# VH-VL binders against Putative bifunctional riboflavin kinase/FMN adenylyltransferase (ribF): the designs that were tried, part 18

Target 1, 179 residues: Putative bifunctional riboflavin kinase/FMN adenylyltransferase (ribF), of Geobacillus thermodenitrificans (a4it50)
Amino acid sequence: MKVHEANQGLTLPGSVVAIGAFDGVHQGHQAVLRQAVERSRQLGVESVAYTIDPPPRCRFQGSRMLTTLQEKLDRFAVLGLNHAVVAHFDERYAARRVDAFIRELTALNPREVIVGQDFRFGRNREGDVALLRRHFPVRIVQTVCCADGQRISSTRIRELIERGEWEQSTVLLGWPLSS
Below, E stands for the ipSAE of ESMFold2; O stands for the ipSAE of ESMFold2 at other seeds; V2 stands for 0.75 times the mean of E and O plus 0.25 times the DockQ between their complexes.

## First folded at step 10 (VH-VL; framework fv_axatilimab)

Design m2 (from m1 with heavy chain F105W; at its last look DockQ between E and O 0.57; V2 from the best seeds 0.00; counts 0 for: pae O 3.5 > 2)
Fold by ESMFold2 at other seeds, look of step 10:
Structure m2 (fold): chain C 179 residues (1-179), chain A 123 residues (1-123), chain B 107 residues (1-107)
Amino acid sequence: as target 1 above (179 residues)
Amino acid sequence: EVTLKESGPALVKPTQTLTLTCTFSGFSLSTSGVGVGWIRQPPGKALEWLADIYWDDDKYYNPSLKNRLTISKDTSKNQVVLTMTNMDPVDTATYYCAHRPYDFWSGYPFDYWGQGTMVTVSS
Amino acid sequence: DIQMTQSPSSLSASVGDRVTITCLASQGISDYLAWYQQKPGKAPKLLIYDASSLESGVPSRFSGSGSGTDYTLTISSLQPEDFATYYCQQYYSYPLTFGGGTKVEIK
């Protein structure tokens, strides 16, 4: 898998791009990422995971990250992604405009952009999936729930870890807990 | 389209607990990408941030007031509630609630504000 | 805590004047800076976010600049509706903090 910095020039003749923070690469994230790998193979193009480091709210509570950046990238590689594009929070926040983001994605020639059901892009609700769909074909992967019907999320996994419910947290995560 | 409205008492006596409710429309705290914060402004003075609550119930408090503040939400009623204990005349201020958007990248500043509610603390 | 020092605390200006307000952060805030306008008896209104990005519906005579710790709001040609108090605010880290305000008065 090749790793790239955001806005530093990756151009592809075609791609499938999964976008997300992917903290922990838990089973819900894996659904998005596996769909990107599967679709890229069906379409004969390369798969890309577009992610941010650190996840947005972890800067305020940094000890709450489920993975380091390298651990996240290693998990992308295990899932079969061809590329990872990493946007760095401090380096990109003030300059990250919607038009620049759209131009960067356009250079990847996405045949599909894949996001989870709760994905938000842009400040307002108007700037979420609908904005992406004005520019690209967008596939939404349904939110993955555990057997009891509750949503698998990084917030829930962190809560389980804080309560010491280690076995359930590992099941939802789908990987060994980081040390 | 997005609106927020503060409600609560206009007068509070010293040592009492203040409870303020923010009722909003045009967004929901049941989906990702949204936070609501409380900010106050004493008469003739600068703005002071008090607390934020996120859509997933994550909460942040001004450390200078942490032991006095509690923030909570009722997503079904589109409400956020702030309580502040042990009120003092120096807490006399206009109290605002405000929307703070979040997306894949980060948080943004407060883009929609309520009109505010004036709370006077005196005997 | 990141302190925001705003200067001047007040200024007098005439319609058509160029006005510059500065905001100094006690540490770097990586352009996570907003400017608000507040008129008496009203809530603040967002003008500028991310140091230099103009909020929708805000006139182009407003601009923001700066980086690191030093930030500036400029009004290129004051209009009658611009007499107000202006606040900067950092949202780099909690606690969120505001500058002390700059009152722009008629004279």
Scores: ipSAE 0.254, ipTM 0.680, lowest interface PAE 3.5, mean pLDDT 84
Fold by ESMFold2, look of step 10:
Structure m2 (fold): chain C 179 residues (1-179), chain A 123 residues (1-123), chain B 107 residues (1-107)
Amino acid sequence: as target 1 above (179 residues)
Amino acid sequence: EVTLKESGPALVKPTQTLTLTCTFSGFSLSTSGVGVGWIRQPPGKALEWLADIYWDDDKYYNPSLKNRLTISKDTSKNQVVLTMTNMDPVDTATYYCAHRPYDFWSGYPFDYWGQGTMVTVSS
Amino acid sequence: DIQMTQSPSSLSASVGDRVTITCLASQGISDYLAWYQQKPGKAPKLLIYDASSLESGVPSRFSGSGSGTDYTLTISSLQPEDFATYYCQQYYSYPLTFGGGTKVEIK
């Protein structure tokens, strides 16, 4: 898998792009990423994971990441992604502007953009997916739930870890726990 | 069309527990990318952030007050509730609730505020 | 915790003056910086987010600049409705913290 910095010029003749913070690459994230890999193969284009480091919620004081950046990238590679594009949280990064983000995605020539149900970007709009759909074909992957009907999320996994619920957290994560 | 309104007692006695309710419209806390925070302002003083709650029940507290604060939501009523224990005269302030959007990149600052409610702590 | 130091604490100015207010963070905050205006008896109003982006409905005489730890709010030509207290606020990390405020008064 090839790793790229955001804003530094990856251009592809076609792609399927999955977008997300993907902290932990848990089972819900894997649903998004696996669909990107599957669709890219069906369409004869390369798959891209577009992610941010650190994940937005993990940069808060006292928050703990489920993975390091390298662990996240290794998990992307195991899932079969061709490329990862990493946006760095603490840069003065133009792609944080809506128009610049759309421009960067356009350079990847996405045949589809794939996001989870909880994906948002920009302010003041529920379902900012509609803005993406004005520019690209967008597929929304349904939220993955565990057996008790609760959604799988990085927040829930962190809560389980904090309570010492190791076995449950590993099931939701789908990987061995980090350090 | 986003609005927020704080409600609760105007006067509490020292040691009592304060419960404040933020009732809002124009958004829902069942919607991803939405948070509500509480901020206070003692008379003539600067603003102080207290707590945030997000649509997925993720919560953050000012660590200087963490043992005294509880934030919760009732999504069906469009309400967020702040509870602060062991009130002291130094906690006299105007208390605001405010909307905070969140997206893939980051959280944003508080873009819509309630009018505030003055809480006085005295005998 | 990120301390926000705002200066000056107050200033006197006339209508038409150019006013600048500075905000210093105790560590880099990567432009996660907001400016608010607060009039007496009212809630704060967001003016600037992401250090330099103007909130909808805010007059273009307001601008934000700076990077890293040093940020500035500028009012290019002060109007009568601009006499207020201004606060900066970082949202880079929790706890969220505000500057001490700058009161802009009629000279």
Scores: ipSAE 0.336, ipTM 0.756, lowest interface PAE 3.3, mean pLDDT 85
ESMFold2 (binder alone), look of step 10: mean pLDDT 92; pTM 0.947

Design m3 (from m1 with light chain Y32W; at its last look DockQ between E and O 0.57; V2 from the best seeds 0.00; counts 0 for: pae E 3.9 > 2)
Fold by ESMFold2, look of step 10:
Structure m3 (fold): chain C 179 residues (1-179), chain A 123 residues (1-123), chain B 107 residues (1-107)
Amino acid sequence: as target 1 above (179 residues)
Amino acid sequence: EVTLKESGPALVKPTQTLTLTCTFSGFSLSTSGVGVGWIRQPPGKALEWLADIYWDDDKYYNPSLKNRLTISKDTSKNQVVLTMTNMDPVDTATYYCAHRPYDFFSGYPFDYWGQGTMVTVSS
Amino acid sequence: DIQMTQSPSSLSASVGDRVTITCLASQGISDWLAWYQQKPGKAPKLLIYDASSLESGVPSRFSGSGSGTDYTLTISSLQPEDFATYYCQQYYSYPLTFGGGTKVEIK
């Protein structure tokens, strides 16, 4: 798997792009990423995971990351992604992030963009997917729930880790705990 | 077309527990990537953030008040509830709830506010 | 905790004046700063987000600038409806914190 910085731009003749923070690469994230890998094989193009480091909640809200960046990238590789594109925050990027993001995605020539049900982009609740759909075909992957009906999320996994519930957190995460 | 409205008692006695409800429309905390926060303002004084809750049930509290605060949501009613224990006259303030969007890149400030509700703590 | 120091605490100005209000953060906040306007008896109204981006429907005479720890709200030509209290707020990290406010009064 090749790793790229978002601001230097990867250009591809075609791709399927999965977008998300993917903190922990938990089972819900894996559903998104595996769809991208499978769909890319069906279309004869390469798969790309587009991610951000650190996730905004970890940077500005004090939430603990479930994985380091390298651990996240290693998990992408295990799942079979061809490329990872990593966006890093800076002051100038934050001010123009929407335009830069669309430009970066456009360079990948996505045949499909795949996002999870919780993906948000911009201030408008529904406009984010509509904005993406003006430029690209977008597929939404539904959230994965555990046996008791609760959704699998990085928030839930962090709570379990904080309580020392190692076994249950590992089940939801789908990987050994790294921290 | 986002609206929020605070409701709760106008008067509480010292040591009582305050419960405030924020009822909102124009967004949902069940499927959207947004949050609701609570902010208070004592008469003639600056704004003070109290707590946030997000669509994924992530919760954040002002650490100076965290042992006194509980925030929760009822997505079926479009409501967020703030409970504050052991009220004291210094907690007399206007209490606001406010909408806060969140996206893949960034959090945002409070873009829509309720009108506020004045809570007086007095014996 | 990130302390937001706002200055001045009050000022008097005439219609048409250029007004500047400053906000100093105790550490870098990467432009994650908002400016609010609040009139008596009303909720705050968002004016500026991300330090310099104008909220929809806000008059163009309002602008924000600065970076790092130092931020400024400017009103290029003060209007009668602009007499209010202004607050800065960082949303870089929890706890979210506000400046002490700047009351802009008619001279």
Scores: ipSAE 0.242, ipTM 0.723, lowest interface PAE 3.9, mean pLDDT 84
Fold by ESMFold2 at other seeds, look of step 10:
Structure m3 (fold): chain C 179 residues (1-179), chain A 123 residues (1-123), chain B 107 residues (1-107)
Amino acid sequence: as target 1 above (179 residues)
Amino acid sequence: EVTLKESGPALVKPTQTLTLTCTFSGFSLSTSGVGVGWIRQPPGKALEWLADIYWDDDKYYNPSLKNRLTISKDTSKNQVVLTMTNMDPVDTATYYCAHRPYDFFSGYPFDYWGQGTMVTVSS
Amino acid sequence: DIQMTQSPSSLSASVGDRVTITCLASQGISDWLAWYQQKPGKAPKLLIYDASSLESGVPSRFSGSGSGTDYTLTISSLQPEDFATYYCQQYYSYPLTFGGGTKVEIK
């Protein structure tokens, strides 16, 4: 898998792009990422995971993140992604706007863009799914739930880890806990 | 239009637990992209952030308050609740709840604030 | 924790004056900086987000600038309604922190 910085202008002749913070690459994230890999094979193009490091709400390294960046990238590789594009927040990422993001995606020539149900970007819906659909074909992957009907989420997994519920957190995550 | 309103007791005795409710409209915490925070301001002093809660139930607390804080939400009532244990006269302040948007790229500052509710801690 | 230091703590100015308020962060905050205005007895009002972006409905006489650790709020021509206390706030990392405030008073 090839790893790229968002600011370096990767260009592809075609792609399927999955977008998300993907902290932990838990089973809900895997649903999005696997669909990107499957669709890329069906369409004869390469798959791309477009992600952010650190996740916006996880600004403290090691304290509330489920994985390091390298662990996240390794999990993308295990899932079969061809490329990862990494955006970094502490490099004035806030200066990026919806239009700049659309331009970056356009360079990847996406045949499809795949996001989870809870995806949004831009303040107050400025860069939501409807805007993405004006530029690209967008597929939304439904939220993955555990057996009791509750969502599998990075927030839920972090709470389980904080309570010391290691076995349940590993089941929801789908990977061994870090280090 | 986004609006928020704080409610709770105006007077609390030392050692009691304060419970504040933020009732809001114009957004839902069952839908992605938003959070609510609590901020206080002692009379004549600067603002102090207390806690945040987001649509996906992620929570953050000011560590200086030694686990005295609990934040929760009731999405069916459009409410966020803050509890603060072991109140002391130094906790006398105006308490605000405020809306904070969030997206894939970033969190944002507090763009809509409630009117505030004054809480006095006195024997 | 990121400390936010505002200067001056207070200033006196006349209508029409150019006013500059400084906010210093104890470490880089990547322009994740807000400015609020607060009038007596009222809640804070967001003026500037992301260091330099003007919030909707805020008069163009307000502007924000700076980067890294050093940030500035400028009021280009002070109006009677601008006499208030101003706060900066970083939202780069938790815990969220505010500056101590700058009270702008009428001469």
Scores: ipSAE 0.264, ipTM 0.728, lowest interface PAE 3.3, mean pLDDT 85
ESMFold2 (binder alone), look of step 10: mean pLDDT 92; pTM 0.949

Design m4 (from e1 with heavy chain N52E; at its last look DockQ between E and O 0.69; V2 from the best seeds 0.00; counts 0 for: pae O 3.9 > 2)
Fold by ESMFold2, look of step 10:
Order: structure tokens, then C-alpha cells, then sequence
Structure m4 (fold): chain C 179 residues (1-179), chain A 123 residues (1-123), chain B 107 residues (1-107)
């Protein structure tokens, strides 16, 4: 798997791009990422995980990350992604967040963009995914729930870890806490 | 379309616990990308951020008040509740709740505010 | 904690004047800066986000500029409805912090 910085100018003749913060690469994230790998093979193009470091909420409270960046990238590689593109908080142009993001994605020539149901893009009154769909074909992967009906999320996994509920957190994460 | 409104007591005695409710419409805290924050403003003074809660129940508190504040949500009622313990006359202020959008990259500032509710702490 | 210092604390101006207000952050905030207008008895109203982007419905006479630690709000030609207190706010990191305010008064 090749790793790129968001502003390094990666250009592909075609791709399937999965977008997310992917903190922990938990089972819900894996659903999105595996879809991208499967679709890229069906379409004869390369798969890309487009992610951000640190995950947006983690930088507000110091390090609350489930994984380091390298651990996250290693998990992408295990799942079979061809590329990872890493955006960093300070590298985007705040005044033109939407335009810069669209430009970066367009260079990847995505045949399909895959996001989870919780993905947000922009802040206008139009729908989040609808904004992205104006530019690219978008597939939404449904929110993955555990057996009790609660969604699998990095926030829930962090809460379980903070309470010392290690076994349940490992089940939701799908990876060992130390590998 | 997005509206927020604060409710709670206008008068609180010192040492009592203040409970404020923010009732909102035009968005849901069960859907990603949204937070609700509380900000106060003592009469004639600057704004002070107190706390925030997000759709996934993640919470942030002003460290100077952390041991006095609790924030929670009831997504079925479109409400956010702030409690503040051990009220003192210096806590007399207008209290606002406000909407904050959040996307993949970062948060945005508070774009919709409630009208505010004045809380006076006096014996 | 990031301290936000506004200057001046107040100013007097006439209709038609160009008004500038500065906001200094104690560390870099990467353009995660908002400007609000507040009239007496009212909640703040968002004017500018991300340092220089106008919020929908805000008149074009308002503009924001700056980078790093130094930011400026400009009103190019002051109107009667612009007499208010203006606040900057950073949303780069918690705790979220506001400037002390700048009261713009009629001469």
C-alpha cells in the first residue's frame, strides 16, 4: 500500500475512494473499507482510503485516538487498500474547505466514492452526501450496529475503554488493543 | 428553520444547582455532524464558553468550571440539559445555547443561537 | 488555553467611516476564527467564519482578513445598524475562547 499526503498531488486514472476518519478502524469502518476494495476490483481500478490525522474530535481534547496514524495505516494495508491519502488538520485552506477537498478528490478520478452514513461534508442547508453527489458517484454504507442495536463507533469504544470494559471494546473494534 | 430556546429558573439562591434546558428544532442530535454548546455572558461583560455535547454523546467542558458542570441530551425530545452546581452571585449572567455544525475536517463556529435566558444568583 | 485579545475595546465612529477591529491570538489558530456582532439585549450574530468567509445574509461591507495569530474585521462604510459590540472567537482548540469585545459607538 502506498501512503500519500493530501497535498502531494496524487493523480490516478481511476479509483474507488473510501472517506472517513477511521479512528481505530473498527468493524463499522471495515465495512466501508472492504466495500471500497471490492468495488475497485469489480471496476478494474485502484482503491484509496482518504483519511485525516488526527481525527477531527481528537485534536480538541488532546490524544484520545484509538490508534496512532501508523497503526491505522497498517490496518488499511491488512484490509487490502492500494493507497492511503492522509489529510492533516493544518494543511487545508479553511476559507475554502469544500472546494479544496473536491479538487483533491477529482485528481483521483473516482469511479465511486464510498462513505459511511455518518459522514458530513460542508455546512450548508443541502444534505451532506448530496453535496458530494453533485461531483461524484457516491455509495453509502449503512451504520453498523452491535447485537443490542447500538451503533459501533469510535466514541463508544473509547467510552468502554475509559470504563475498563476491555473485552467489549475489543469485540466492537475487531482488532486487539495491543498487536 | 434552525431554532433554539433556553428555559430554566430566572432566580437561583447561592449554593443551589442551576438546571437549564435547551429545546431546539430544525436539526437532530441523533444524526452526525451537529453539536450544541452553552455560552454565558455576565451583564456588561464578554462571552464565556461553558460546555458542548455532540450527536455521539461526546462532551467538552470549560476546565475552569469542569467540576461544576454536567451536560446531557435527550434526542427524542430535541433537548440538551446543562446543570451547574454551587451557584454564586458571580455566576449571574445571560445563558445561551447555540448550534455548532461539524464536518469531516473540523467544527464550525456557533451559527444559530437561542435568545438567551437571564439567571440571577441572589439571596 | 488560547487567549484572544481584541483592540480597541471601544471606538467612536460616524456613518460612512471605515472601521477596523483587530484580534490577536496567543498562538496560531490556522484561520479557525469567527466574528460576531451583538446588539444590546440580543444574542450574538455570526458575521464571519474561517477568518474571511461571510456568513449567509451578511452585508458585503463586512470583511475578515489575517492569518496565524493576527486577524482583522473591517466594516468598509459604517451604517446606522452597525453600532454594536463585536467579538472574535477561536475554534481551533478547546476551551473555545472569545475576545473581550469591541464596542462601536456613534459619534
Amino acid sequence: as target 1 above (179 residues)
Amino acid sequence: EVTLKESGPALVKPTQTLTLTCTFSGFSLSTSGVGVGWIRQPPGKALEWLAEIYWDDDKYYNPSLKNRLTISKDTSKNQVVLTMTNMDPVDTATYYCAHRPYDFFSGYPFDYWGQGTMVTVSS
Amino acid sequence: DIQMTQSPSSLSASVGDRVTITCLASQGISDYLAWYQQKPGKAPKLLIYDASSLESGVPSRFSGSGSGTDYTLTISSLQPEDFATYYCQQYYSYPLTFGGGTKVEIK
Scores: ipSAE 0.370, ipTM 0.768, lowest interface PAE 2.8, mean pLDDT 85
Fold by ESMFold2 at other seeds, look of step 10:
Structure m4 (fold): chain C 179 residues (1-179), chain A 123 residues (1-123), chain B 107 residues (1-107)
Amino acid sequence: as target 1 above (179 residues)
Amino acid sequence: EVTLKESGPALVKPTQTLTLTCTFSGFSLSTSGVGVGWIRQPPGKALEWLAEIYWDDDKYYNPSLKNRLTISKDTSKNQVVLTMTNMDPVDTATYYCAHRPYDFFSGYPFDYWGQGTMVTVSS
Amino acid sequence: DIQMTQSPSSLSASVGDRVTITCLASQGISDYLAWYQQKPGKAPKLLIYDASSLESGVPSRFSGSGSGTDYTLTISSLQPEDFATYYCQQYYSYPLTFGGGTKVEIK
């Protein structure tokens, strides 16, 4: 898997791009990423995980990341992604952030863009999804729940870890906990 | 349109617990990428951020007040509740709740505010 | 914590004047800077986000500039409805912090 910094001018002849923060690469994230890999193989193009480091809400005191960046990238590689593009949250990302993001995605020539149900683009979810779809074919992967009906999320996993509920946190995460 | 409204007591005695409710419409905390925060402003002074809660129940508190604050939500009622313990006259302020969007890259500032509710802490 | 130092604390100006207000962060905030206008007895109103992006419905005489730690709000031609207190706020990291405010008064 090749790893790229965002805004480095990466160009591909075609791709399937999965977009997300993917903190922990938990089972909900894996649903998005696996679909991107499978679709890329069906379409004969390469798969890309477009991610951000650190995730926006993990920058704060008392909210730790579930993985280091390298651990996240290793998990992408295990899932079979061809490329990872990493945007750095705390770096200046052009004043026209939305337009810069669209230009960067366009250079990847995506045949499909795959996002989870919780993905937001811009300040208006419904309008921003329509705007994204004006530029690319967008597929939304539905929220993944465990057998008890609880949503699998990085927030839930962090809470389980903080309570010392290691076994349940590992089940939702789908990987060993980092130490 | 998005609206928020604060409710709670106008007068609280020192040492009592303040409970404020933010009732909102035009958005839901079941929708991803949305949070509600609380900000206060003592008379004639600057704004001070207190706490935030997001659709997935993630919560953030001002560290200088962390032991005194609790934030919670009732998504079915479109309400967010702030509880602040051990009130003191220096906590006299107008208390605002406000909407804050988040997207993939970052949070945005508070784009919709309630009108505020004045809370006086006095014997 | 990121301290936001706003200057001046107050100023007097006439209708038509160009007004500038400065906000200094104690560390870099990567343009995650908002400007608010607040009139007496009212809630703050968002004017500028991301240091230079104009909020919908805000007149174009308002502009934001700066980078790193130094940010500026400019009102190119002050109007009667612009007499208010202005606050900057960083949303780069928690705790979210506001500047001390700048009261813009009529001469």
Scores: ipSAE 0.225, ipTM 0.715, lowest interface PAE 3.9, mean pLDDT 84
ESMFold2 (binder alone), look of step 10: mean pLDDT 92; pTM 0.945

Design m5 (from m1 with light chain G28D S53N S56T; at its last look DockQ between E and O 0.68; V2 from the best seeds 0.00; counts 0 for: pae O 2.8 > 2)
Fold by ESMFold2, look of step 10:
Structure m5 (fold): chain C 179 residues (1-179), chain A 123 residues (1-123), chain B 107 residues (1-107)
Amino acid sequence: as target 1 above (179 residues)
Amino acid sequence: EVTLKESGPALVKPTQTLTLTCTFSGFSLSTSGVGVGWIRQPPGKALEWLADIYWDDDKYYNPSLKNRLTISKDTSKNQVVLTMTNMDPVDTATYYCAHRPYDFFSGYPFDYWGQGTMVTVSS
Amino acid sequence: DIQMTQSPSSLSASVGDRVTITCLASQDISDYLAWYQQKPGKAPKLLIYDASNLETGVPSRFSGSGSGTDYTLTISSLQPEDFATYYCQQYYSYPLTFGGGTKVEIK
């Protein structure tokens, strides 16, 4: 798997791009990433995971990340992604956030862009994917729930780890805990 | 349409605890990418941020007031509650709650504000 | 903590004047800056977000510019409804901080 900085201008003749913070690469994230890998194979193009480092709000609370950046990238590679594109918060100016994101995605020539149900971009809930859909075909992967019907999320996994609920956190994560 | 409204006592004695409730509509705090903050403004003075709470129950406090503030939410009632202990006459201000979006990259500023509620701290 | 310094603290102007208000951050805030308008007895109203983006419904005579530590709100032709106090605010990092305000008054 090749790793790129978002600001380096990676270009591809075609791709399927999964977008997310992917902190921990938990089972809900894996649903998005695996669909990107499978669709890329069906379409004869390469798969890309577009991610951000650090994950949102982890910038404000030290040691909140479920994985280091390298651990996250290693998990992308295990899942079969061809590329990872990493956007760094400290290098992204607010006024440029929309244009830079669209430009970076455009260079990848995505045949499909795949996001989870909770993906947010911009300020309006109904417009979160609408702006993206003006530029690219977008698929939304439905929420993944565990056996008890509760949603799998990085926030829930962090809470379980804080309480020492190691077995439950590992089940939701789908990987050994980082240490 | 997004609306927010503050409620609570207009008068508080020094050393008492202030409890303010923000009741909102047009959005839910169970929805990803949404936060509510509290901001105060002493009469004739500048705005001061107090605390934020997000849909996933993450909380942030102004460190100058951290040990005096508690923020919580009841998503089913569309309410956010701010508690401020050991009130002092310098805490006399209009208190606002406000909506704040947050996306994949970072937060946005407060785009919808309540009308504010004046709280006077005096003997 | 990021300090936000507004200049001037007040100004007097006439209808039709070009008004410029500056906001200096104590460190680079990477365009994570908002401008608010506040009239007496009312809540602040968002005008500009991300330093230069006009909020929906805000007249085009308002504009934001600047980068890094230096930011400017400009009203190209002042109208009677624009007499108010204006605040900048950074949302680059916690704690969120506001400038001291600039009161725009009738000359």
Scores: ipSAE 0.494, ipTM 0.806, lowest interface PAE 2.1, mean pLDDT 87
Fold by ESMFold2 at other seeds, look of step 10:
Structure m5 (fold): chain C 179 residues (1-179), chain A 123 residues (1-123), chain B 107 residues (1-107)
Amino acid sequence: as target 1 above (179 residues)
Amino acid sequence: EVTLKESGPALVKPTQTLTLTCTFSGFSLSTSGVGVGWIRQPPGKALEWLADIYWDDDKYYNPSLKNRLTISKDTSKNQVVLTMTNMDPVDTATYYCAHRPYDFFSGYPFDYWGQGTMVTVSS
Amino acid sequence: DIQMTQSPSSLSASVGDRVTITCLASQDISDYLAWYQQKPGKAPKLLIYDASNLETGVPSRFSGSGSGTDYTLTISSLQPEDFATYYCQQYYSYPLTFGGGTKVEIK
């Protein structure tokens, strides 16, 4: 898997791009990433995981990353992604974050962009995925639920780890806990 | 149209617990990328952030007040509730709730505010 | 915690004047800065987000500039309705923090 910085201007003749913070690469994230790998093979193009480091809320007091960046990238590689593009939180002055993101994605020539159900892009309430769809074909992957019907999320996994519920957190995560 | 409105007691005695409710319309906390925060302003003084809660139940507290604050939501009622324990006359302030969007990259500032509710802490 | 220092704490100006308010952050906040206007008895109103982006419905006489630790709100031609207190706020990291405010009085 090749790893790129978002601001390096990577161009591809075609791609399938999965977008997410992917903290922990838990089973819900894996659904998105596996679909990107599968679709890229069907379309004869390369798969790309577009991610951000650190995840938006992990810099905040009281929030902790489930994985280091390198652990996250290693998990992408295990899942079979051809490329990872890493955007860093402070690479953009905030005012241009949306336009820069669209330019970076456009250079990848995505045949499909794959996001989870909760993905948000831009600040308005009227449908952030709709804005992304204005520029690219977007596929939304349904939220993955555990056996009790609750959604798998990085927040829930962090809470389980904090409470010492290691067996449950490992099941939701789908990987060994990082040290 | 997005609206928020604070409700709760106007007068609280020292040591009591304050409970404030933010009732909102025009958005839902079941919608991804949505948060509600609480901010207070003592008379004639600057604004002070208290706590945030997000659609995914993630919560953040001002660490200088964390032991005193609890934030929760009732998505079915379009409400966010803040409790603050051990009230003191210095906590006299106007309390606001406000909407705050988030996206894949980061948070944004508070774009819609309630009218505020004045809470006085005295005998 | 990121401290936000506003200056001046107050100023008096005439209608038509150019008004400049500064906000200094104790560390680099990468343009995650907002400006709010607050009139007496009312809630704050968002004017500028991400340091330089004008909020919808805000008059174009308001502008934001600066980067890193130093930020400025400019009112190019002060109007009678601009009498208010102005606050900066960083949202780079928690806890969210506000400046002390700048009271703008119309002469």
Scores: ipSAE 0.410, ipTM 0.791, lowest interface PAE 2.8, mean pLDDT 86
ESMFold2 (binder alone), look of step 10: mean pLDDT 92; pTM 0.947

